# VHH binders against o67189: the designs that were tried, part 14

Target 1, 350 residues: o67189
Amino acid sequence: METTIFQFQKTFFTKPPKERVFVLHGEEQYLIRTFLSKLKEKYGENYTVLWGDEISEEEFYTALSETSIFGGSKEKAVVIYNFGDFLKKLGRKKKEKERLIKVLRNVKSNYVFIVYDAKLQKQELSSEPLKSVASFGGIVVANRLSKERIKQLVLKKFKEKGINVENDALEYLLQLTGYNLMELKLEVEKLIDYASEKKILTLDEVKRVAFSVSENVNVFEFVDLLLLKDYEKALKVLDSLISFGIHPLQIMKILSSYALKLYTLKRLEEKGEDLNKAMESVGIKNNFLKMKFKSYLKANSKEDLKNLILSLQRIDAFSKLYFQDTVQLLRDFLTSRLEREVVKNTSHGG

## First folded at step 4 (VHH)

Design p31 (framework vhh_7nfr_2)
Fold by ESMFold2-Fast, scan of step 4:
Structure p31 (fold): chain B 350 residues (1-350), chain A 122 residues (1-122)
Amino acid sequence: as target 1 above (350 residues)
Amino acid sequence: QVQLQESGGGLVQPGGSLRLSCAASGFTFSDYEMSWVRQAPGEGREWVSSISSSGGYTYYADSVKGRFTIARDNVKNTLYLLMDSLKSDDTAVYYCAKEDYYWDESGYFDYWGQGTQVTVSS
């Protein structure tokens, strides 16, 4: 089947498809992330992430098996990142590709989602194994949205909360984010929280709040400290943010956005892409933000970023599905990272 | 206000052909992905086909691939569905739909048209 992410997102959760294996690709990565977030909410502990660059062939096929080692396992959603790297590990021999295709074709009780971080070209989609996946599974595309459509989405979100945004304020917000839907969501949510008792947003307010830095309350300061591995100060800033009424989910969303962008940049850097061009491709056009992201890339390995993403996904799932305190889960995460740094420094590795 | 008006349906024999049209108004047609969605008697709505804003990319449900062709005319603000080799299973009301994405909610198609009835029977 071939369909759009919009149609797929609408129907998957109400009228589940007969197909069991899907390729998610496209230019509007935010739409794919939104779908995966809902998928994680539905499947909880039965939501499994595989990283194609790390996983062995045997582990991969075991993860796609229809039977749990412990028996009686519920239907799973298996999400595969870096599938191209897994294909490289399988090599060029026809027999290995045929085995992969056979395993994917025989998925019957679980759902498998192969996620690409960009739009696939016609040549790649017409090549194995994706050609076969298109025949027995589905290809789901997240097409680029026009600037006008993005503007209407932002207006609709404010209108749902009874908030009137001035045209100049709206245009400023759209231009500063470069129409990046993921960044727009984070800024819109922050503005909605700010305007909960105030129903009009002016340009001055958007300038002050949307990208604000504050001595006492700054989500970006927390993210900065965490990504620079100053966990002790990050814990202190987290406590301040919560004390000032900043919602934990808002902190998580900004941190998740940054972690995903950094991981993408790390991969593009490994492929020899120009860093400035790569940053612009993920919506980072501001020179200040580019300088910050360079610092974050220097401070974090690809493995560090993968572990951060997985930890954030686990915190989000535990808070939503098990009603566990997001703040406490985030504190536990930071404390664990602080302990790892102490152990690493004491070991005198090198 | 968004308005979508479908036409071109009718009664046709198996193996026949029909051309559906959808006249769009009240929005910038060339900025939106457009779709055809059908609803058979007693069944839920089924996505049939989508076309990108430029017309450069088209997508089809497996049940219609190779038989249906979606097209658009951005100058005339009109969406088309060319239906060949019609089967009894294609009997449904066909709706023109503007794709609309909602941030945290399940998305909805804008089914602003009244639909056009396609009946494939001898």
Scores: ipSAE 0.014, ipTM 0.447, lowest interface PAE 6.8, mean pLDDT 80

Design p32 (framework vhh_7nfr_2)
Fold by ESMFold2-Fast, scan of step 4:
Structure p32 (fold): chain B 350 residues (1-350), chain A 122 residues (1-122)
Amino acid sequence: as target 1 above (350 residues)
Amino acid sequence: QVQLQESGGGLVQPGGSLRLSCAASGFTFSSYWMSWVRQAPGEGREWVSSISDSGGYTYYADSVKGRFTIARDNVKNTLYLLMDSLKSDDTAVYYCAKEDYYWDESGYFDYWGQGTQVTVSS
């Protein structure tokens, strides 16, 4: 069978499939992790993890077929990581690959989950042993979710707990997390706990609870301050974000996205195109965000945005190619901008 | 809901040892990979070590390999970092961080504690 992680997760725990071996792959790794967490809770001590780079062939085959001897046959959930490394150990020995396929085909007492940390290409899925697994087992894909689907998923989770969330509060939450499912899970769980008695969430409450040991710590406050050229406050907020566990790569992704959208909007503005329609074309549909982007466009020239984009590209390149600290590169950028503003003010003010 | 509380830091001389603990609550601790991350004053955050949900897989930064040992107790919901042969460069605030079952190099970390200060000085 071939199915999505959403459909598989919905049916596995209510009406378990007859198939016993599954490949889990895809772009939305968070959904695979969520499934495996539920699997771990269900199976407890009968949840077994195997690492393909460490395990021997015989240990591997034993683990797939072994059942609990306490009170008869008790099924296990066997989760396999680094399966590609296990396949490399088998090499091009056709006899050993045929044995592997036969062992996987004959799993009857346990469930086996082969987990990949990325989306498999058609060529990989069409090659042995996965080609055979697709015939007697299942291929489960965690495809990237659309923003609309993520929004509906979050709304459904609040509704299941009887919580009404304001539209502005929901949009703020989605924008803060950049539609990242892992971040959304953590924030939604905190907000559900907070609203457990009141059963309503306002924008002010989401701002207070989400992303804060301090209510002033959030990625969009940092981006807002930077795009409005308040570099001194931006530096202080950056330090707070890092102290409270916001990853530098998340900050960079949001900054890069905003800079590119703003540059595109400046180009469309030069051509005389309707700003409201232009904003919607780049995904800016919320009235709050439209108001903010209008402020950013007024505060930044096309050249300012071009320079920001080039600086962000340099930071990304240096962190990846030269293993430079992203936070320090961001601080250096902000400090440079602050120094330029100080020089400009001093040169005109005496 | 989710809470992580670090302890065990302090002042030690170079070559000394410390044992850090992290008490976890509000989630199924045994289902998640856990990590230690540190931050020296005025520096960026540096990943130190990770441990799989079962404890069967451990991973260390090159700067601490052979000196630090990460461990967990899934019955007590506690993460440990055993730090031997401490150097002045190990001076930092140490945070424990929740991670999912599979460690990726770009992983996002959840910090719920104030961290625990480790100072290595003569």
Scores: ipSAE 0.000, ipTM 0.103, lowest interface PAE 17.2, mean pLDDT 77

Design p33 (framework vhh_7nfr_2)
Fold by ESMFold2-Fast, scan of step 4:
Structure p33 (fold): chain B 350 residues (1-350), chain A 122 residues (1-122)
Amino acid sequence: as target 1 above (350 residues)
Amino acid sequence: QVQLQESGGGLVQPGGSLRLSCAASGFTFSSYDMSWVRQAPGEGREWVSYISGSGGSTYYADSVKGRFTIARDNVKNTLYLLMDSLKSDDTAVYYCAKEDYYWDESGYFDYWGQGTQVTVSS
């Protein structure tokens, strides 16, 4: 059978399928982890985890057939990770692959879940052993959710707890987590705990409570401060990001994307195009980001944005071609900008 | 206000064909995955087919695979179910469903339309 993780999760625990072997794959890994958490809760000591890179062929086949010795013979839920590495160990002989397919087809006493950490391509699904698994078992996909669906999911979670969240607070939360379901779950749960006595969440409260530990939030704060020309605070935030192990390429990617969008918006504005329509054309559709980008446009001239883009390209080139530290290049850039602002402020005599 | 309006049902003989339509309004149609769900008299609701917001992914219940085709027109905000080789077991009210999900649950449908009756009888 082929089905979505949503339909599979809904039916598995109420009307268990006759199929015994399932492949779980997809872009929304959080949804697979949610299913496996419920599975572990149901099966308890009969929930078995195997690692394909560590397990032998014989150990794997034994795990598929053995039943629990606790409280009589009970079925197990057997979960295998790194299945690709297990296949490599069987790899070169056709007979070994045929044996694997036969063993999987004949699973009757347990449920077996083959878990992939990414979405499988059509070619992989059409190749053995997954082609055969699709015929006698199930292929379960966790498809990516749209940003609008993620927004509605978050809104419903707050409403279920009787919490009203301000529109700007919600948009801030969504943008700064980058619509990551795992991060959103953690932040929403913290905000629900915080709001237990209040039932209303403001933007100020979300900023204060939600963002003490989040990697993605800290990167956006750095970008915001830099684009608003608060170089002193940006430098301090950069130091914190590096201290917590944030990769410099993540910082560069977000900053470069924002600088290019802003430059495009400046060009469209000079041509007399409507700013709101222009922002939507570059993917800025929500009110919170529109307000932020308006602030960035006000703080930066077209020349400022051109110079920022060129500086970022130079940092990228120097880190790749001359093996220079990206973080140090960013610090040098920020320090030079800070020094120039000091000079500008002291050069006005009168 | 989210609205889903199904149409195209009717009485057909076994082996016949029908095309169901669902007109959607009040939300950004292309941003939502859609499903067809049916309910036979005296039975629970059964998921029939799924299509992603872009139309790039489709899935079918084993009972209808090879006979039914789900499609969407994001310009017209319309969902379709093309039903071939109809069987008496396909007799049900068919619902257009906008999917909605929770942290603790999956497969919970946010909105359902009024439904359209399909009767397969000789």
Scores: ipSAE 0.011, ipTM 0.248, lowest interface PAE 9.4, mean pLDDT 78

Design p34 (framework vhh_7nfr_2)
Fold by ESMFold2-Fast, scan of step 4:
Structure p34 (fold): chain B 350 residues (1-350), chain A 122 residues (1-122)
Amino acid sequence: as target 1 above (350 residues)
Amino acid sequence: QVQLQESGGGLVQPGGSLRLSCAASGFTFSSYDMSWVRQAPGEGREWVSDISSSGGYTYYADSVKGRFTIARDNVKNTLYLLMDSLKSDDTAVYYCAKEDYYWDESGYFDYWGQGTQVTVSS
């Protein structure tokens, strides 16, 4: 059986399929998570998670066949992550792969869900054991919604509440979230609550709500301004973050992470590596963040990034070793940068 | 207003072929995944086939796989179902459906029109 996650979710909970083993894959991971959340709600303590990289072969086979005795002998929903790592542990022995296929084919008491965190290629789906799973079980795909469809969903949600959104405000929101449905849901709900007494959302209002309510979003604005060398505005945002109760260690952690990733990207770029692949290797997969990091790379030389890292290390050391105020050290750093000055060690390294 | 108008049904003998069409209006057709759903007399609705917005991905119910082909024309805003090797069990009213995702649900169907009757009988 091959089907979409949409059809599968609708039919599974109303008229459960006779098939017992399913592969869940696709680009739109939010839809898979939505299905699994509903599955966990239905099965409760009979919802079991297996990690293919950690589980032994015998534990794996026992988990597939054993029914829960809690509340009587009941079926389980068995969810398997990192299945590829489990396959690597089985190696290339034909008998072990045949055993796996036979055990999966003969699941009668439980439902088994093999979850992939990406879309599987046709070559993977046509190879064992997934080829056999497709014949006796189901392959369920969570296809990505088009950007136009996501935009229309957001507009529809606002219009249902009587809210008109400026085109610039909408585009900013979509880019900020990288068209990620989970992030869009959270931001749209915040904006609807904000606009309950107002019927028009402007770009300035969307920026204010997104950056004023979320601690993480507010820190990212500070990091963005600092990396684009807008030190005057960065100082003002820093003061706002502190007044909102954002912890200095959180600011330092995010800023340091970004500085190190940028320095790594500069090194990979010098070696002639593809920038998009390099970004993905350091965890930058979102199109909005990729655009931002490209801007940061253009605004900063390798020497700029090295000096930033050294300055951040000094701030961290002074706050820990000398119990100095991290916020004041950050302010001092930003103020010195406004005057194109660098804070250095009392002893220089050669 | 979303409007879907199905056509192309009729009476055909077992082993015969039919081509169903669905004319879509009132929405950006090229942005939505489309489905064919059927309902046999006295039965509930049964999903038949899906096609992605681009046409790059197609999916079929096991009962029709290898016999039916779903296709779309985004310029004409038209969905097709090409039915080959028809069986008596394929007798049903066929509906084309637009799918929408909700924030707390992974989707639902929108149905419009009378459907088109397919009867496979000798």
Scores: ipSAE 0.015, ipTM 0.415, lowest interface PAE 6.6, mean pLDDT 79

Design p35 (framework vhh_7nfr_2)
Fold by ESMFold2-Fast, scan of step 4:
Structure p35 (fold): chain B 350 residues (1-350), chain A 122 residues (1-122)
Amino acid sequence: as target 1 above (350 residues)
Amino acid sequence: QVQLQESGGGLVQPGGSLRLSCAASGFTFSSYDMSWVRQAPGEGREWVSSISYSGGYTYYADSVKGRFTIARDNVKNTLYLLMDSLKSDDTAVYYCAKEDYSWDYSGYFDYWGQGTQVTVSS
């Protein structure tokens, strides 16, 4: 049988399935984890976890067939992780693979869940032993929810607590977490606690709570501050990003991409192209990003963007040609920009 | 406010056919997976079929697979269940349901309609 994790969950806990062996895979790992949590709650002491990299062949086969002596129900829920490592230990001999398939096919007393930490491709599912499992057992996929569905879920969670979230705050939160359900749950719960009395969440509050309290380090925050010419805060955020292990090349890649898109938008605007259409043509379709890019365009001239691009190219060249530290080159760049701002402020004061 | 209104149920002989409809309003129908769930007299609710928001994926309970077809019209905001080769065991109240968007799927459905009675009898 082939089904989704959502449909399977509705069926498994209401009407016992005839199948005994299931493969759980997919992009939404959090949904697999929540299913397994409910499974553990139902089976208690009869919930058994196996690790394919540690378990012997004999121990595995015994675990699949042996019934529990605890509680009224004698059946177990047997969950195996790292099944790929178990398959490697069996080797390539046809006889060992056939034995595994026979043992899995003959499971009658327990439920067996083979858990993968990613979405399996058609080639993997069509290969043994999973090909045979699909015939006598079930393949359960945890597909990623659409961005629209995730957005509605998050908005509903705030509304359930009477909290009004600004649109830009909501979009920032979704982008910060990359639409990851596990991260969204943690951040949304923190924000609900924070806004429990005021019942309002602004963009600045979301940035403060999500960034500082969760210890999430955000490359987007750095890029935002730099493009808005808040070099002092950008320098501080850069130091935090590096201390938490964010790779300098990742920072450079995102910053360079944004600078090039902004320069392209300036050129298209000069040619009379509609700004909203121009933004969509360079991949900026989200209303929050459109708002931010409009702010960046207002804060930077075409010459500012050209100079930024040239500076970033120089940093890239110096790190490659002279083996110089990319982080130090970025710090030097920001410090130079900060010093120019100080000079501008003092040259008109006095 | 979300509203789901089922219709098309009735009395039919074994082997007959029925077409159930569900008119949806108060939410963006095209953004949500939809389901049919039934409840036989004296029994709990049983999931029958689901369809993805795009209509690209359909799923069926083993008891109805090959006999029932789920379909949707996103322009008309309407969900359908085409029921062929009906059996006495299909006798139940059929409910249209919008899928639950909880973090952990602790509830099966956010919203239920009032239901439409299907009776398969000679």
Scores: ipSAE 0.017, ipTM 0.395, lowest interface PAE 5.4, mean pLDDT 80

Design p36 (framework vhh_7nfr_2)
Fold by ESMFold2-Fast, scan of step 4:
Structure p36 (fold): chain B 350 residues (1-350), chain A 122 residues (1-122)
Amino acid sequence: as target 1 above (350 residues)
Amino acid sequence: QVQLQESGGGLVQPGGSLRLSCAASGFTFSDYDMSWVRQAPGEGREWVSSIYSSGGYTYYADSVKGRFTIARDNVKNTLYLLMDSLKSDDTAVYYCAKEDYSWDYSGYFDYWGQGTQVTVSS
């Protein structure tokens, strides 16, 4: 079947389709993430994420067919990212592709969602294995929302919280993000928190609080919370990012980059170098990012940063050498940090 | 204040036809996608059909495709559902709903009307 994400999100949760395998693609990635968030809420522990670049062929087939040892678990929602990388790993042999198609065709107990981070071209959809998936499963396209609808969404979110936003502040925010819903969500949520008491947002305030647009905005909240040692919120955001298709490697790269820059800044600070110039030397030129890094430096000792770097190196090594799940290793790291902060606060009395 | 008022339901024999109407007020009707959702006795809500704000694009559940037609009149702020070749399985309360692409995942529709009862029985 071929349908839109708009139609699919309404239909799937009210009267589930007969098809078990779906391809989600399109320009409006926000709508795909919204669907996946609802899916995670419905399935809970039965929501499983697979990364095509990390998973072995045997693990992949097992995950699609897995049931409870005692009569079967409830149906699972299996979400697959980086499917193209799995196809490259599988190779060009006809026999291997035929096996994949057969396994996908015979999914009975689970729902499988193959998620793409862009709109697929007609040629790609007409090639195997997606051509076969279109015949026994569904192709779901997330079409772009109009600028007027995006503006109404943003206004509604502020209005729901009783926040009055000036028209020029709103237009600035929309233009700054290029009407990107994912970036708008992150910025709007930060602005709502900022204006939670005064209930007013001016252009000057939005300029001071709103972060510049970047490809990494989706990961920034997680990194920010972790570096400010809010491990409870960091764990929740991590789960959200993974559910919404953010690759663990992307999270690791951004976090590692920040940790190394912070450690370098601590060393330069010890030598008595000017902090602003030091930040520029490591590529931190944006005034809002400089302010954030100053907060991170205040929240972390040199030893904290060294330990973070070593922990990230261990996570990378364990995922590569011992074939352990990067997401689970990150969760274990955050949980251990949370437990240590709880013990520290109890032992020292605050 | 958003208000949605459905009408046009009733008792009809299998193979018959009904036309449902939804009068909308309290918002700029032409800016919003609109939907019809139904709920059969003792069952959950089932999405039936949606129409884009411009009227240029329509979507249908597989169970009603080819039998139902959704339409809108943006001048009169009215949504319609023309139901043809009605079956006993179409028996339900039909609701008019205003679409939402909410970031907080709290539901698929902002507002629901009171509903209009459709009964298909011999």
Scores: ipSAE 0.016, ipTM 0.394, lowest interface PAE 6.3, mean pLDDT 79

Design p37 (framework vhh_7nfr_2)
Fold by ESMFold2-Fast, scan of step 4:
Structure p37 (fold): chain B 350 residues (1-350), chain A 122 residues (1-122)
Amino acid sequence: as target 1 above (350 residues)
Amino acid sequence: QVQLQESGGGLVQPGGSLRLSCAASGFTFSSYYMSWVRQAPGEGREWVSSISSSGGYTYYADSVKGRFTIARDNVKNTLYLLMDSLKSDDTAVYYCAKEDYSWDYSGYFDYWGQGTQVTVSS
């Protein structure tokens, strides 16, 4: 059967489907995750997750077997991630695919959900094993909701809390998030908290909240400030992170990962690659993070990013080889950058 | 204030046909997915069919595919359900619903009508 996630969600929990194996795919990953969260709540201890990139062939078949030595007669929900990686392990031989299809076709007492983290192309859906799954099971697509529906949903959420949102503020929020439901949920919840006493949201207020650092002090806030060259605020946030018990190596790991991704993006940009496609290639897929990375790229030259990477490598080496305090080395780095930024800003006029 | 008024139900023999209507007011009808939901005595509500805001996309429960047709008139703010080849298990109160997606993905419906009774019996 072929259906939408919206339709499937409405019927699955009230009228049991005859099909037992489902493929979940699409652009609206948030809707798939929300469905799976509700599924986990319903099945509890009978909710099982398999990772196709980690699981062996025999472990996979054993987990899907109706003759499992544990679980008895109670219905289970088995959720499979990274199924494409599992298929790669099986290779391209007909006999291996036929075995997989037979195992999936023979699921009778449990539900199996094969989850893709993107929209599948027609070619992939028309190829085995998904072609056979479509015949004895279901293909469930998480299409984007209409812009009008998303707008009304957002407006309703504000009105439920007694918050009046200006038309230009609402349109800005929708455009900024690209009508992405996951980003909108996070931003709407943040804006509701912000406007709880004032009960009005203007364009200026939405811009402040959207461009302000995270309302919770966390490593991402520190990385954001550092990459935007606000070293004074970065130093203050660093002190807060350390006081809350965040390990310096966690900070270094996240910062290094971001710096390397940004450097890669600068290189791809030099080769004439589309920036949005390039960001997706380095794992930056959500619209909010894409906006942040565009800001980081604008604030940093390729040379800036190269120097950041080298400085981070030096900090790591000095902490490990010379037993120097990582926090103090990071503070020294930020202080040095602050002094350089003051000099550069004075020399170049901002 | 959202108002949805269903009509067109009645008693019909198995294999018969009925046409349900829902008159909508109090909201921008053309901006919402609209649905038909039914409830048999002593049972929970069962989703029957949905139609996109433009009318370009329609969705049906497996139990009614090929027998029911959902349609809308955005000029008249009216939703329709054309029911052919009616069966005894189609007996229920039919409700018109404005669809809304909740953050918990419960498939939230806004109802404001009393529904229209459909009885299929010999």
Scores: ipSAE 0.005, ipTM 0.235, lowest interface PAE 10.8, mean pLDDT 78

Design p38 (framework vhh_7nfr_2)
Fold by ESMFold2-Fast, scan of step 4:
Structure p38 (fold): chain B 350 residues (1-350), chain A 122 residues (1-122)
Amino acid sequence: as target 1 above (350 residues)
Amino acid sequence: QVQLQESGGGLVQPGGSLRLSCAASGFTFSSYEMSWVRQAPGEGREWVSYISDSGGYTYYADSVKGRFTIARDNVKNTLYLLMDSLKSDDTAVYYCAKEDYSWDYSGYFDYWGQGTQVTVSS
């Protein structure tokens, strides 16, 4: 079957389809992520995430056929990311590709969702194994919403809250976020809270309150909590990011980038450089990010940042050299830090 | 005010053809995805077909694929459903539906027309 993410999410939870294998692709990735969030809510512990770049062929086939181990034979929602990397691992071998198609066609106990992080072109959809999946399963597309439609969605939300937004303020907000639904949701909700009493939103107020972050908003929340040493909340956010399909290596890349910038800023500060000028030299020009980085610098010593960098390097090395799970290594790191900080805080009566 | 007005339904014999039209007003038609949805007597609503805002992408329910064609004219603000090789199972009220998203990004049809009756019988 072929359908849109709109129609699919509307019907899947009320009248489940007979098809068991689905490809989710498209330009509007946040709509796919909202569907997967609802899927995780419905399936709970029976929601399983697989990474195509890490999983072996046999492990993958086992995961598709196995039902819940505890309780009766309960179906699972199996979500696989980086399926293209799994296909590269199978190589150009015809027999291996035919086996994959046969295994996918015979899924009857679980629902399988193959998630792409971009829009697939007709050539890829017409090639195996997706050509066969289209025949026995479903192809679900998340088409890009037009700029006008996104603008109306934002206006409707402000109107629902009784907030009058100036035209220039609205245009600034849309341009600042690049019409990104994930960023717009975060910024609009902050602006609604800000304007809750006076019910008016001016350009100056939007410039003050609404700040775009250059990094992925969801990953930024995790990095923010970790750098502020709120390891308990960071662990919970990490689990959420993985369920949304944020690759562990992307989390590591962003965290490493922030740690290195902070360490550089500590060095420059130590040498008597102006902090605002130093921040701009490492690419931090936004006032919101400058405020956040000042908080991170206060929360972390030079030695804290050095130790964070070394720990991240060890996680990267262990995942590459010893084939260790990056997510588990990162969880172990956070848990270790949580235990250490809890001991420090309770010892000082904090 | 958003308005969707369907027309073109009627009585037709099995194997016959019909062309449904939906005249849209009160919104920027060229910026929204549109669908056709039908409801047979005593049954729930069934999605039939989808067309993207540009007309570049179309999707169909398996029951109508190869027989129905969805099209749009963004200059005339009109949506079409060309129905060929009609079967008795196609008997239903056909609705033109405008797609929208709630703030939590749940998809829904925010506007429906009055519908146009299609009856396929001898």
Scores: ipSAE 0.326, ipTM 0.704, lowest interface PAE 3.7, mean pLDDT 83

